# Miniprotein binders against q9h3h3, part 223

Target 1, 235 residues: q9h3h3
Amino acid sequence: EDGFTAEHLAAEAMAADMDPWLVFDARTTPATELDAWLAKYPPSQVTRYGDPGSPNSEPVGWIAVYGQGYSPNSGDVQGLQAAWEALQTSGRPITPGTLRQLAITHHVLSGKWLMHLAPGFKLDHAWAGIARAVVEGQLQVAKVSPRAKEGGRQVICVYTDDFTDRLGVLEADSAIRAAGIKCLLTYKPDVYTYLGIYRANRWHLCPTLYESRFQLGGSARGSRVLDRANNVELT
Short names: E, the ipSAE of ESMFold2; O, the ipSAE of OpenDDE; V2, 0.75 times the mean of E and O plus 0.25 times the DockQ between their complexes.

## First folded at step 16 (miniprotein)

Design GM43
Fold by ESMFold2-Fast, scan of step 16:
Structure GM43 (fold): chain B 235 residues (1-235), chain A 97 residues (1-97)
Amino acid sequence: as target 1 above (235 residues)
Amino acid sequence: DPEEKEELIEKLIELIRRALERARRLAEEGRVDEAKWLLIKARIIAYIYAEMTGDPELVREVMREALEILREIAEKTGDPKAEEALKLAEEALKSVE
């Protein structure tokens, strides 16, 4: 385990959220324009802070695709954060169940499947598959990080509306696999992100709820999904 | 590595400063939702700082600055949602002081 890797990634994600995004919005843009957009902005070549040799001259925080039915609902994140501070002050145990209850109470239900890939053909191909699935309606929304100046892996995030809806989470996994993605996937509820919960946190919480591994020659879904909190295979 | 940790801490503090500064500008322009999101992000960074250092004072400082920004939004817009957010922020700060 690298020291502070999760904290560095969190800091970079916050900075990226504050910079401009490159967005293909299927709510207002015809699906026929997607292939040209993907060719113009391959994530392995889009640079985080701009470069004359890259597709962008200005900083780019995220590259995103919004599905035709995408309607953002973040819930009451401010109320969630206030309740979190009160919970920490109370001395009551902080567990996955307690955080789940806070998320439900404040309607902060969204989450995301994460995949980390090195810059290159595999990343660009994976992103193109995900983007097409979003525009075709099999997924709701996704984003991918641009290439960092210092290098390192890039991340694709595929969002679902409700992390407590296990069937919906599994359906998103199935759609990702159907798009040709074979790498390890992990699922993180946004409530953990909004509360700053990352790897090696002081409460010893697992920072992700689910893990998906590609299953060669396996079931019709093409993957095995593990519930990390309960150590139970879901598929 | 103590040098790496110190460098990261300085980076987190700078991110909080940028987020709060931008939130104030957005609030002045009446861009309420964007301002609220930057306040949320500032608190997330403060949580990470607190976990790394064991010191929750920066969280309280961010909460105080967020309360001032939310007060300004509520006064300028009269938005009931901003007034509710202000009340929640006041209650949260009182619980930790």
Scores: ipSAE 0.492, ipTM 0.745, lowest interface PAE 2.1, mean pLDDT 84

Design GM44
Fold by ESMFold2-Fast, scan of step 16:
Structure GM44 (fold): chain B 235 residues (1-235), chain A 97 residues (1-97)
Amino acid sequence: as target 1 above (235 residues)
Amino acid sequence: DPEEKEELIEKLIELIRRALERARRLAEEGRVDEAKWLLIKARIIAYIYAQMTGDPELVREVMREAVEILREIAEKTGDPKAEEALKLAEEALKSVE
């Protein structure tokens, strides 16, 4: 709707996935090394394509932290894409319910909480809090984009295993809030990512399922979570 | 802006080319899972292209190339996952043609 921003971001994310990642893997690295790693690679200073004046001289696609118990399960993404192609040629309606069913059928259930922050201290502080929550076991896995050449906002992605598991999605939100994050969060299931569906799509699908807003003096969770599709508050 | 759209389209085409080239190289090395993920990413990029242009032909081209690459992996490795992936890719291509 705002031009081609969503398509540019999606293309950049795909390019980033194909470039090397900086990973702190708590499955193989002692937790005591995390603080030094975070100090060495603050996301506001790690450059997308490398620079002698930054922490990296070579391209970096993503900066990620894997938890001790992290065991990725992407499901059958190939089967999902095949079913999507068949659906498009079948003449059947393309609706949120149909995509949800395709995701369940092919076990493509992961999703992520997204937050967008400008490069700087607040981004680095937010990422450090998220990374510590991952290493301590409150979250499973997270990643953050490096600094783009033009210096736009960076994104932190915090993954959950199952977008249909509302309790799990809410528990991740609680852990993010406990880490000191106060900005707007939006939740997107990976099924939309794998099908190339972004905000401005021709089927008018809303790929954002949940929205979390920080609330002072509110619930014990510190946030208000909305189911955007049904316009129902979950907290 | 039409010029911005054209530049993005060129970027998407180059990303697909890069993904397919890398997938073929990894397939030749017997690195099945990595090759499969690059084919998945190539299709995602082709879907974005199709939404922007209204033209599904690039998706079909990527699907045909994926069948070729997966067939080569299955023949070289005998990997059951590669054979399953090939069957899914062939069925998908059949549904759009």
Scores: ipSAE 0.749, ipTM 0.883, lowest interface PAE 0.9, mean pLDDT 88

Design GM45
Fold by ESMFold2-Fast, scan of step 16:
Structure GM45 (fold): chain B 235 residues (1-235), chain A 97 residues (1-97)
Amino acid sequence: as target 1 above (235 residues)
Amino acid sequence: DPEEKEELIEKLIELIRRALERARRLAEEGRVDEAQWLLIKARIIAYIYAEMTGDPELVREVMREAVEILREIAEKTGDPKAEEALKLAEEALKSVE
């Protein structure tokens, strides 16, 4: 029985954050080197804890590509966490709007499109497309999980700098689709991640803000983006 | 379910231990910003634990340990970043104790 899947995935993500990352940084590395780097480190072959038979002998938490214009800005996460703890003891209602205001106040605005794929050719092809879009400037930054020992699905995360900027979130979706990605995408603001809010939380908050579905031949565009909170189609 | 829950609890506690140990080491090396980031991650893991178990005490324990790590570093090094981080961590702990 896998009743705590979301919590296990969150724990794995936290563990991965603490281990070394393999990074292609377009701010300091020529774009012409990307194809060789992608061939050297396909995510289906890079192992989470290292293996003599894989590209890595040491643990790798994440494989990431930073765009030329990427400027890290996590905001004031410490202030956000302190305010969150004070909010919980205040007795005030905890709603999506309240979290949005905390995020804005502390400038914790980043978010990410998530896609989950089985290890193999499709994952490596999808990651290569995303990585090229990042280096070409169509996306800002992305990361992908390495292959787990048990061979479960891997995740690609494509970040945007402001989850309140609907146009920016939709432009990222369009760039992901233009890279050939056809699977389900979900968008999660990082504020939920920093507060440890996942599925089945006590406040009944949904940490997924948007969903994107590829629909071949059935829509005005190749994908449909839904605002989960308001149940409104944006595209 | 009970067995999986126990395994997850053990994993979360071990991750907190690793984060706090690494934060102490990085802070001793003068890498206070990176140490603070690990303290943030330890608190995220404690939030997941609290949500899963209904018990917020581990969050308080992580916050107290963060204060002690930053206090030791501020006393040993006089690093202004460590002193500022300590002040913020103490204020956060007082707001919820």
Scores: ipSAE 0.677, ipTM 0.849, lowest interface PAE 1.3, mean pLDDT 87

Design GM46
Fold by ESMFold2-Fast, scan of step 16:
Structure GM46 (fold): chain B 235 residues (1-235), chain A 97 residues (1-97)
Amino acid sequence: as target 1 above (235 residues)
Amino acid sequence: DPEEKEELIEKLIELIRRALERARRLAEEGRVDEARWLLIKARIIAYIYAEMTGDPELVREVMREAVEILREIAEKTGDPKAEEALKLAEEALKSVE
C-alpha cells in the first residue's frame, strides 16, 4: 500500500517550496520575538491554503526558522544535475559511492533530519523546541509543513551543513533530543532530493543514511543512531 | 491505483508548467538566481515523472526550455551569472542529446 507515497510527498514538497514561507529570521529579528511568533503561527493551525479561521489568509508552503549564522549554501546543484544526467547517459554503474562523489564534487553537502507528527499540541510543542534550539544556536535552520486540508501527519525538517560530517549529523540529533523530541528520526542528504531519488528507485539506492530512535538508558537518556548503509551503530 | 497515478502525473506536469512560467518572468526581471532555482525544481519534478513513467523525454524538454530562458536573458543583459548558467545548461543538454 506504499504505492507512490514518496512521489506524492516529493511533489507536495516541490509545490510547497514554490509558495510563500512564514519565516522567523534570527539574522534580522531579535530572539525575544520568537515566543510571540510561535504563538501566532503554531503549525497545527497554519493551513496550507489559508482556510478561514487560520492565522494565515494566504497559502503557506513552509514555516521556517533561520539561525543567526544561517548562510544558504546549496552548492552547485545545476552542475550536480548536469553530471547526474551525463552519468545516466554513460551507462556507468550508479551506486551510493558514485552519488556521494557527485555530491562532494559539486559541494551539494546539506542534509536533514526528518520527523513526522500528527497535527496537535505535541507537534506544536516539538516545533517550538526545535525553533528555540535554532535561535539559540544549537541547530542551524529548520522548517515544518503547514496543516493540509485533508489532515495527515506534518513533517519537521532540521538541516545540517554536511551529510559527510558524521559528528555534525550526530550533534544535530543530540540537539533535537535535548529539545524533547522522542519520535523516530531519519536523515536524508539533499543530493538525493535534488536528483528525485526516493525509496523505490530503479538503482536500489537507500537515500536515508541514518535513523535515530529515542532510548531511555539505565544511566543515560538519548538516542540510538544507526548508519543504515553500513549497518553500524553510531551511538 | 492507475487513477491515482494518473492524477499525480497531471500534478507533476502542472508543477513543471508553473515553475517554467515563473522562471521566465523572474529571469525577465533580472532575478537570475531565483529563476535558476525554479529551473532546478522543474528538473527535479521531471526526474520524478521519468521514474514513474519510464519516459525521459520530459527531462529533455525541461532542459531545452531552461537553455532558451537562460539564453534570452544572457543575450539581453550580458549578466555573468546568466552566461555561466547558460553554459552549464547547454553542456548538460549536449551530454544527453
Scores: ipSAE 0.781, ipTM 0.903, lowest interface PAE 0.8, mean pLDDT 88

Design GM47 (at its last look DockQ between E and O 0.83; V2 from the best seeds 0.84)
Fold by ESMFold2, look of step 17:
Structure GM47 (fold): chain B 235 residues (1-235), chain A 97 residues (1-97)
Amino acid sequence: as target 1 above (235 residues)
Amino acid sequence: DPEEKEELIEKLIELIRRALERARRLAEEGRVDEAIWLLIKARIIAYIYAEMTGDPELVREVMREAVEILREIAEKTGDPKAEEALKLAEEALKSVE
């Protein structure tokens, strides 16, 4: 297709961010209620705009699960955006290293593992496994997009709180695999999202920091993890 | 595809308008954190627009509107978060004008 696929997905995600979310919050809701909630709101049946026959009658932007240990901290995003403006006019090179330093300086350290699945049983099963891992404390927070239209892929995002903490990122990968997920995972630091930087950008930056492939003999429950910025195996 | 690009551009502009209008209403209600979140979102959408079009003007317009909204919040509430956000927004705008 055209070179605007990433921008279209980004626009849909931005719109979804501003609509109501369906949230299971383990900080305030007993874990014993999770199974009923999952059965009521499977992501393959929750519709983006509240279609007839849906469990939801109103638009839903995201379906999310917050773990008991979830401590939301986006960092200094306004300072990040201000510094980004100054950096662009400074004449200094914009590289993966400068983006990393900008994120560290402003404490915008969160990131996410992403997976894309077609609607249906496999998506709902994967989401249920992720949601349970969050409630059980192996992961902190995850979200999944609702069904936008028949046949469209949906995304599960599993967040980590510090992309510079390689051990923590790899532990999240391991927890995802322990939930039975074998598809390709890609990891994107939130700094790229907050600056609107997607795959086709003028700086040739790669917003995907890590890729994880399920492979027998990998370092964490069959994963092979590649650092795309430095082209090195983390295994 | 030019038609898909034009439709996406129109969508981005509408999302920015929605975010800014809602931020203004939240500012009138004194809901500082929520207003700031929407201003952050509007800026992100403007960045996507600028990369797609090569035209930074919408980012500048969003930044100017954010200063106005943040000034209103800061004057109405005296909230330190709004004051700090306003200072950052003013500095960012000055750096590109």
Scores: ipSAE 0.826, ipTM 0.927, lowest interface PAE 0.7, mean pLDDT 89
Fold by ESMFold2-Fast, scan of step 16:
Structure GM47 (fold): chain B 235 residues (1-235), chain A 97 residues (1-97)
Amino acid sequence: as target 1 above (235 residues)
Amino acid sequence: DPEEKEELIEKLIELIRRALERARRLAEEGRVDEAIWLLIKARIIAYIYAEMTGDPELVREVMREAVEILREIAEKTGDPKAEEALKLAEEALKSVE
């Protein structure tokens, strides 16, 4: 626990974004091909940098599944970053409400549920469940990190279009639970990612808006969701 | 571990250089939208660096580099997207200097 773990993971995610992705795109590929694709690319066995000296080996940044209705909308991220820089020099208070307003003004609304799992069968099984939910239309888009040479946990990201749409965020959580996922989930708006805000920041902002815990005892949703910012249980 | 922190800082600087270099190449190929996204990513990495070190200068350096790259593209191509991105980048830089 020698600090900067979140920043290290963020740096690795930025590097991964710049490398090629392995994508199953349900907009152009029949759903019947998914099981074969999942068998070919289980995330616990797909290496981040490939095998050295192998012909045609190249780095793999992410393994992703796009749903039939997936239409990427990142909003005006350039305008968001410019406004953020101006806000910092303005002397105005920087609060969760200020960031929310900045995100709305620039239409930077997407966010994601995150889960971290060790490499192995449980990760591959969880990813397969999520991928099927995406192809079947219960989720819009998801990605999972490949296995790093250094080891460590891999991350599955499940995106939603609008972090201000609480019902939509909760519906995604329900779909994740229905897919058999039982681990801790945390939800982060992409606005925090685009502004480089992680746990240890000078403004004491919490980039995690929601936490979802598997509800032992079989709740209808399969989970208990907490609004981290207001410390209120939503389910 | 101070050495782990220093290693991460060097990694962030190298990622910025890589992003800016790729942005210039994509711009030369007329792939303006992709170039802009690499400039956005470089700025994110600079924000992480600034938070870790308390030094905002690298953010301003990345902003200056972005203005230069966007100006070159706009002058060579006359692409309206590049011209609008340049205007926004110039206004952002003026607000922090």
Scores: ipSAE 0.823, ipTM 0.923, lowest interface PAE 0.6, mean pLDDT 88
Fold by OpenDDE base, look of step 17:
Structure GM47 (fold): chain B 235 residues (1-235), chain A 97 residues (1-97)
Amino acid sequence: as target 1 above (235 residues)
Amino acid sequence: DPEEKEELIEKLIELIRRALERARRLAEEGRVDEAIWLLIKARIIAYIYAEMTGDPELVREVMREAVEILREIAEKTGDPKAEEALKLAEEALKSVE
């Protein structure tokens, strides 16, 4: 990603977070209604600002599905931010280990698999697969960005509860692959997002911890997962 | 591209303003958790701004505004969550001043 693309995407994501979400909550809505909801709000047709002819007349920030086990607890994000600010003021070295420790201390452990897809049938199909996996309890929560005016790629985010739980991260990858997604996946802890740390930062921190590549005929998981911090394949 | 950078910086500033204004409205409505979350978002945007510009002042400004908003909420609602959030925000602000 050239120049300020990461910061631009971050700004767009922050803007989207402030607008209303279209949510299917499996805790309160019968699973039998999922197909009708997916048909009503295909992410390739839902527009960010409620364009004429779109399923939504008002702005939509995200389309999301909450599983039965979903909890909105994000940990002590304010405490995390305070500790981060104090750390910067101290002039102490900042490493990936520092961020991991901050995340653990403040219980900010959520992370997400990210995939970028062009608008269209493939995106809608991928989203439907993910949404079903969430409702069926294979995944806890996922969201997808609505269609932008420029027709750029849309992002699907699939969350895990703990980025330090390698097995849980890998299980989510497996569930995504089982849903039929074959594109590149990257895993990012939310702690980096909450601290405004993106690809280009003064501390040279990489917010991507894992990469998953689809593999035909490979292991039972159908993917190769790379630990980027250690440059080691986990599968 | 300097022009692209400037446009993005302006967007970040506008998003911060919007987040703070919405947080204040939510606070007035007694929607404490949602207000706190928007203040967190405002701070994130300010971090991005600081990284892009090298200027941490906007972070401090957001933190000051957050303290004010949280104080107003705490005084109006007596919500323990608002009081706790206020305490954390005040402590954080002291650490960067």
Scores: ipSAE 0.850, ipTM 0.937, lowest interface PAE 0.5, mean pLDDT 93
ESMFold2 (binder alone), look of step 17: mean pLDDT 82; pTM 0.781

Design GM48 (at its last look DockQ between E and O 0.89; V2 from the best seeds 0.82)
Fold by OpenDDE base, look of step 17:
Structure GM48 (fold): chain B 235 residues (1-235), chain A 97 residues (1-97)
Amino acid sequence: as target 1 above (235 residues)
Amino acid sequence: DPEEKEELIEKLIELIRRMLERARRLAEEGRVDEAKWLLIKARIIAYIYAEMTGDPELVREVMREAVEILREIAEKTGDPKAEEALKLAEEALKSVE
């Protein structure tokens, strides 16, 4: 990824959060309506700015699916940011362990599996599989970016409640694989996002905790998960 | 590419301005939670800016504006959530100034 791609994508993601979302909420909408909703709003056709001929006439920031057990809890993000600013001023060493402790202290524990796919049938099929897994209760919440004007890759984010719960993170990977997803997955805690920590930061912190690669005929989970911090395979 | 970097920096600055302006409008409407989240996001973008440029001044500017916006909300609504958010923002600003 050349130059400032990560920072650019981050800025675009933050800008997208300002625009309306297309949401299927399984808590209020019958599961039987999911197929019709997916057909109406395929991610490869939904445009970021509501281009003529798209399913959406107005700008869309994200397409999302909420499961039955979904409860939005972001923790104390404002307190986290304040503590981060104070930590930087103190001149104390900053490590992955430091960020983990900050996250725990402020209850900012959410994280996400990320996959990047080109617009088209494969993306729409992947999204449909994830959306179904969310509605069926195998996953809690997921979102996908709409199609950009430039036709770049779209991102699917599958969230977990606690990045410190290794088993929960691995279970989400298994559910994603069971939904038929075979591409590379990376797991990133939201604490890194909230603190503006991306690739090539001055603290040399890696925002990716886990990497999942699909494996044919391997473990019962169908993937190999690497702990990036310790460079250890977990599966 | 220096030109690409400059373009991105300009984009970040513009996005911060838009978020702060919208947060102020939300504050005037009494939409405390939504305003608070936009201020959080503006701060994130300022962190990205500071990392790219080495200049932390934009972070402090965003923090100052956040205090002003949250104060306006707290005074207008009397919402305990706004008062708490204001207190945290003031404490954070004091720690960097």
Scores: ipSAE 0.775, ipTM 0.904, lowest interface PAE 0.5, mean pLDDT 92
Fold by ESMFold2-Fast, scan of step 16:
Structure GM48 (fold): chain B 235 residues (1-235), chain A 97 residues (1-97)
Amino acid sequence: as target 1 above (235 residues)
Amino acid sequence: DPEEKEELIEKLIELIRRMLERARRLAEEGRVDEAKWLLIKARIIAYIYAEMTGDPELVREVMREAVEILREIAEKTGDPKAEEALKLAEEALKSVE
């Protein structure tokens, strides 16, 4: 991250949350319809603000797939933010452990694996693989950004329910790799997002908790996962 | 890059304005949960602004506006969700003032 790229991307993501989403919801839609939906809405062609030549004439914030068992639970984010503000005025040390405790206390446990890909066939292929894994039950929920006018990189987010559950985080990584994804993945707990914490912050907190690198040559998981907070290799 | 930073700051301020306007509209429609989420997101953007500028005042401004929006809907509707959100918002603002 150079300059203020992370802050710019965060602002774009939150603006996108305010616009309509294109959703394949496996809780109510037969799995047999997924391939047609993916063909209709490839993320490299869906435009952020609509275009007569694209699949959408109106703005689209996100393209998402919900698994059959998906049940959103954001926790008490308002309480988390209030506690964060009180913590800053309390004089108590602000550390990764303190944020983890705030997240647990307010049940703000979700997190996501992030991957950034240029618009094109590789992005569409990666998204199709992730979407199929969600519909087949290997992943719970995922979303991908539409194409911006400038044609910059697009992001795929794959969510897990509990960032403190290492096995769950690793299982999601394994499923992403099984879907054919080979790029760098980074895992960010939503607690950091809700508190506006990015790479450069006054508390020197690292919001990236896990990092996954593809390994050629036959590990059972196909990747090396590092716990960046504790500097421990998990695979 | 001062030019890039200045442009982003203007974008953050505009995004907060849009979020607060939409939150007020949703609150007037009695859509308390949706309004609450926009107030949460406005605070996130204000946190980003505060880190970029070193100035926490925008966070406090967003918190004050959130209290006003939540107070108005709680007083008009008596919605328990709005009353609970208002209490938490007032306590949060009091703790930072």
Scores: ipSAE 0.833, ipTM 0.922, lowest interface PAE 0.6, mean pLDDT 89
Fold by ESMFold2, look of step 17:
Structure GM48 (fold): chain B 235 residues (1-235), chain A 97 residues (1-97)
Amino acid sequence: as target 1 above (235 residues)
Amino acid sequence: DPEEKEELIEKLIELIRRMLERARRLAEEGRVDEAKWLLIKARIIAYIYAEMTGDPELVREVMREAVEILREIAEKTGDPKAEEALKLAEEALKSVE
């Protein structure tokens, strides 16, 4: 059950990074073209390897939407990786705090809300809502995996630019919920991804910073968000 | 599941090989930022491998290949970004050897 599932998904995601992406870029494409693009490339029908009956004839790694304000800034990831090597040899303890400080020092501040959905109408509808939120400016950038040949669950990633900005991360959660998304969301800072740190790690770090659950009738506007590091509800 | 673990290990090694080969082709074309990002990703995969196996040697091998590739880019192009990336890669490698 704990058999390297996160590591398998990470390897698949990085392999997908190397194949072509299908991108709607609001910085260069009129917003009025979005609905036609979404109809042409629903994520439940776009295939990872370009199956003959799918809308794509060649491999697709990711389907992505870039918002008008999207400015890619991964920070100093190479310096982060170098400092990580030095930290491991220093004898200093490796804790969530030291990872946070590394991320701040090297300006590797991005992170993402993740959701996993089976192929079909619910996935396509969720993606369409998120894509519209990105083009309308409530979110900055999102991507969704294409359908795998084996038909497993697909992932939608909704990025934020600063995981230390708790209010900004919660605003992104709210925008996701406003798009009609009711499934479980988890939030992972990119620093963990860039250092290859997943659930089964020798430091017992938890790469999931927040969990968001849709909440009917609560005081929060559509979600209950748990801070995993402090085991405290934020909403 | 030992068979699943072995399958994943083989996939990680092959993925690293593909990333390094593509980074070398990008280096030959002078495409510094793209090559640098593939080297960063190869390092990530090597970290995953090291945690699964307990063996850090693949991380060191990827770091050595990164220095070689970045040196070639820096010498060919004179690009300050390549020179800075090379300096960081050399310092990181020295810290583990």
Scores: ipSAE 0.827, ipTM 0.927, lowest interface PAE 0.7, mean pLDDT 89
ESMFold2 (binder alone), look of step 17: mean pLDDT 79; pTM 0.739

Design GM49
Fold by ESMFold2-Fast, scan of step 16:
Parts: C-alpha cells; sequence; structure tokens
Structure GM49 (fold): chain B 235 residues (1-235), chain A 97 residues (1-97)
C-alpha cells in the first residue's frame, strides 16, 4: 500500500498532463452552457483511455474548467528548475524557506487544494459545485481526473494564484466549502510539483502546506484549517 | 518490493522518452511554448527518477537534450524567449558538469 504510491500518482499525473483535456473555458463559452457540459462529461463516467460506452472514445488526461477572469501565469518554471539544480550542487541547505525563496524569485507562485473521492454521485456532485463556483467567479480554475480502468479514487484540483497569499488560499477553501464539499482538503504549492518533490524525499520536506477539515461551528458551516508547515491552527 | 520499484522505473523512463520525442517534434514545427513545457515535464520525471535511484545521470542527460532542443528552437524561430531559455539551460548544464 505505502510503497511508491506518491511516485506512481506523480507519474500518472504527468502522463495525464500530456494527453488531451476536456475544457469548459468561461472566457470564450457562455456560462449558460455549463450545466449541459457537466451532464455530458461527469468525471465518474469519463474514461482515462476511452471506451465506446463512455462519453469519450479517445483518451482524456484531465477535465477542466477555466474561469472568466483566468489568466494563466506559471512564472519562470525553466529558471526555477535551473536554480534548483544549481542549489543542489552548491551544498547549501535545502529547507522550506529556501524553496519558498526560489518560488518567489522565479514567480512560480500557484498552488492547489486537492480532494480525493471515489467514482460515483458524490464525486460528480462535488465537481459540479466546484465548476459552478469557477464559472461564477468564486474560484479561478479547477480540474478533475477521469476514471481509471482499474478504479480507485479520482482527484479534484482547485488552483489559487499565490501560495504565499494566505488570505487568498483561505478564501478558496471557504468557496470550496460553500459549494458543499465536506471531505478532507490538502493544499500543495506547485513549486514542489515542478521540482519533483513528493512524500518521501531526501530533504524531509512536506509538500503539503495546509490541511482543511469540515467542521460545524456555531450557526454556520465552516472548516478548521491547519498550517502543516508550521503546525499552527489558522481557524 | 524490488519488482514494484523496477516497474515504476521503467514507466518513468518511458514518460521521459515520450516527452523528449514530442518536444523535439514540436521544436521542428516551431511550436516554442509547447516544446518548453514538455522539457519542463521531462525534468520533473528525471528528478523523481534521481530520488528513487540515487543516480543523477538521467537528469544530466535530460538537461543535455533540453539544450539541444532549445538551440534548434532558437535557430529556427529567432524567438527571444527561446534564446533566453537556451542561455539559462546552458548555464545550468555547465554548473552540474
Amino acid sequence: as target 1 above (235 residues)
Amino acid sequence: DPEEKEELIEKLIELIRRALERARRLAEEGRVDEAKWLLIKARIIAYIFAEMTGDPELVREVMREAVEILREIAEKTGDPKAEEALKLAEEALKSVE
């Protein structure tokens, strides 16, 4: 179970990135078309490598929704990787602070809230809620994995522009909760992804920066958010 | 589990080959941004491989291929972004060799 799961998932995500995506782009498509698109491509039914009985006959890597105001800004990932390689040969300590500084220097600031759900109604309902929040402008961009042939959980990724902007990260969490999502969420900066840093690494870095758990508080629904890097409760 | 690890290593090598092959083809077509993103992905996979095996040679091999592909893009397109990416890739390779 706990072998090379993180590495296998990373490899699968990289393969998915290189295959075609199904995209609802609110920058060029009217919001009124979203419900029909969601009905046509429920993630529990869209198959990773295509199937005549599914909505797709050809491979699909990801199903994505781009918000009306979405402006992709990946920063200088090439420069980040070059600096990372130089850092490793320099012998300097590699710490969370060092990676944060590399990310800031190269403007590689995006990150994502992740949720893992089994194929079925709950996954499709969660994705529909997230997609509507993106099209309505409460979130900027999101994607969900298609159904693998062997089964297993699927992942929804909800992106934010700047992982160093704690308020922005927490606002995204609030919007996810407002969409009706109650499962565990974890937040990962994309800088870790671009540097190939996963669960078990020689630098003992934790790529998960925040964790969000659903919680009922007073008269309103909310979440408990933990800063995993500093082991501090934020809410 | 040695069999499990060996199977994953083969999968990572195949993904690198696929990314580099597509990057070279896209470079030949002058599709600069798409080629650069495939090179970025090849490096990520090489980093994962290096951590699993303790062997950094595949990272250096991917860096050498990236320099060659970026040089081809820069020569064919004259794109200033490709020229800057080439310069950065050359400097990175020199720092590890």
Scores: ipSAE 0.667, ipTM 0.837, lowest interface PAE 1.1, mean pLDDT 86

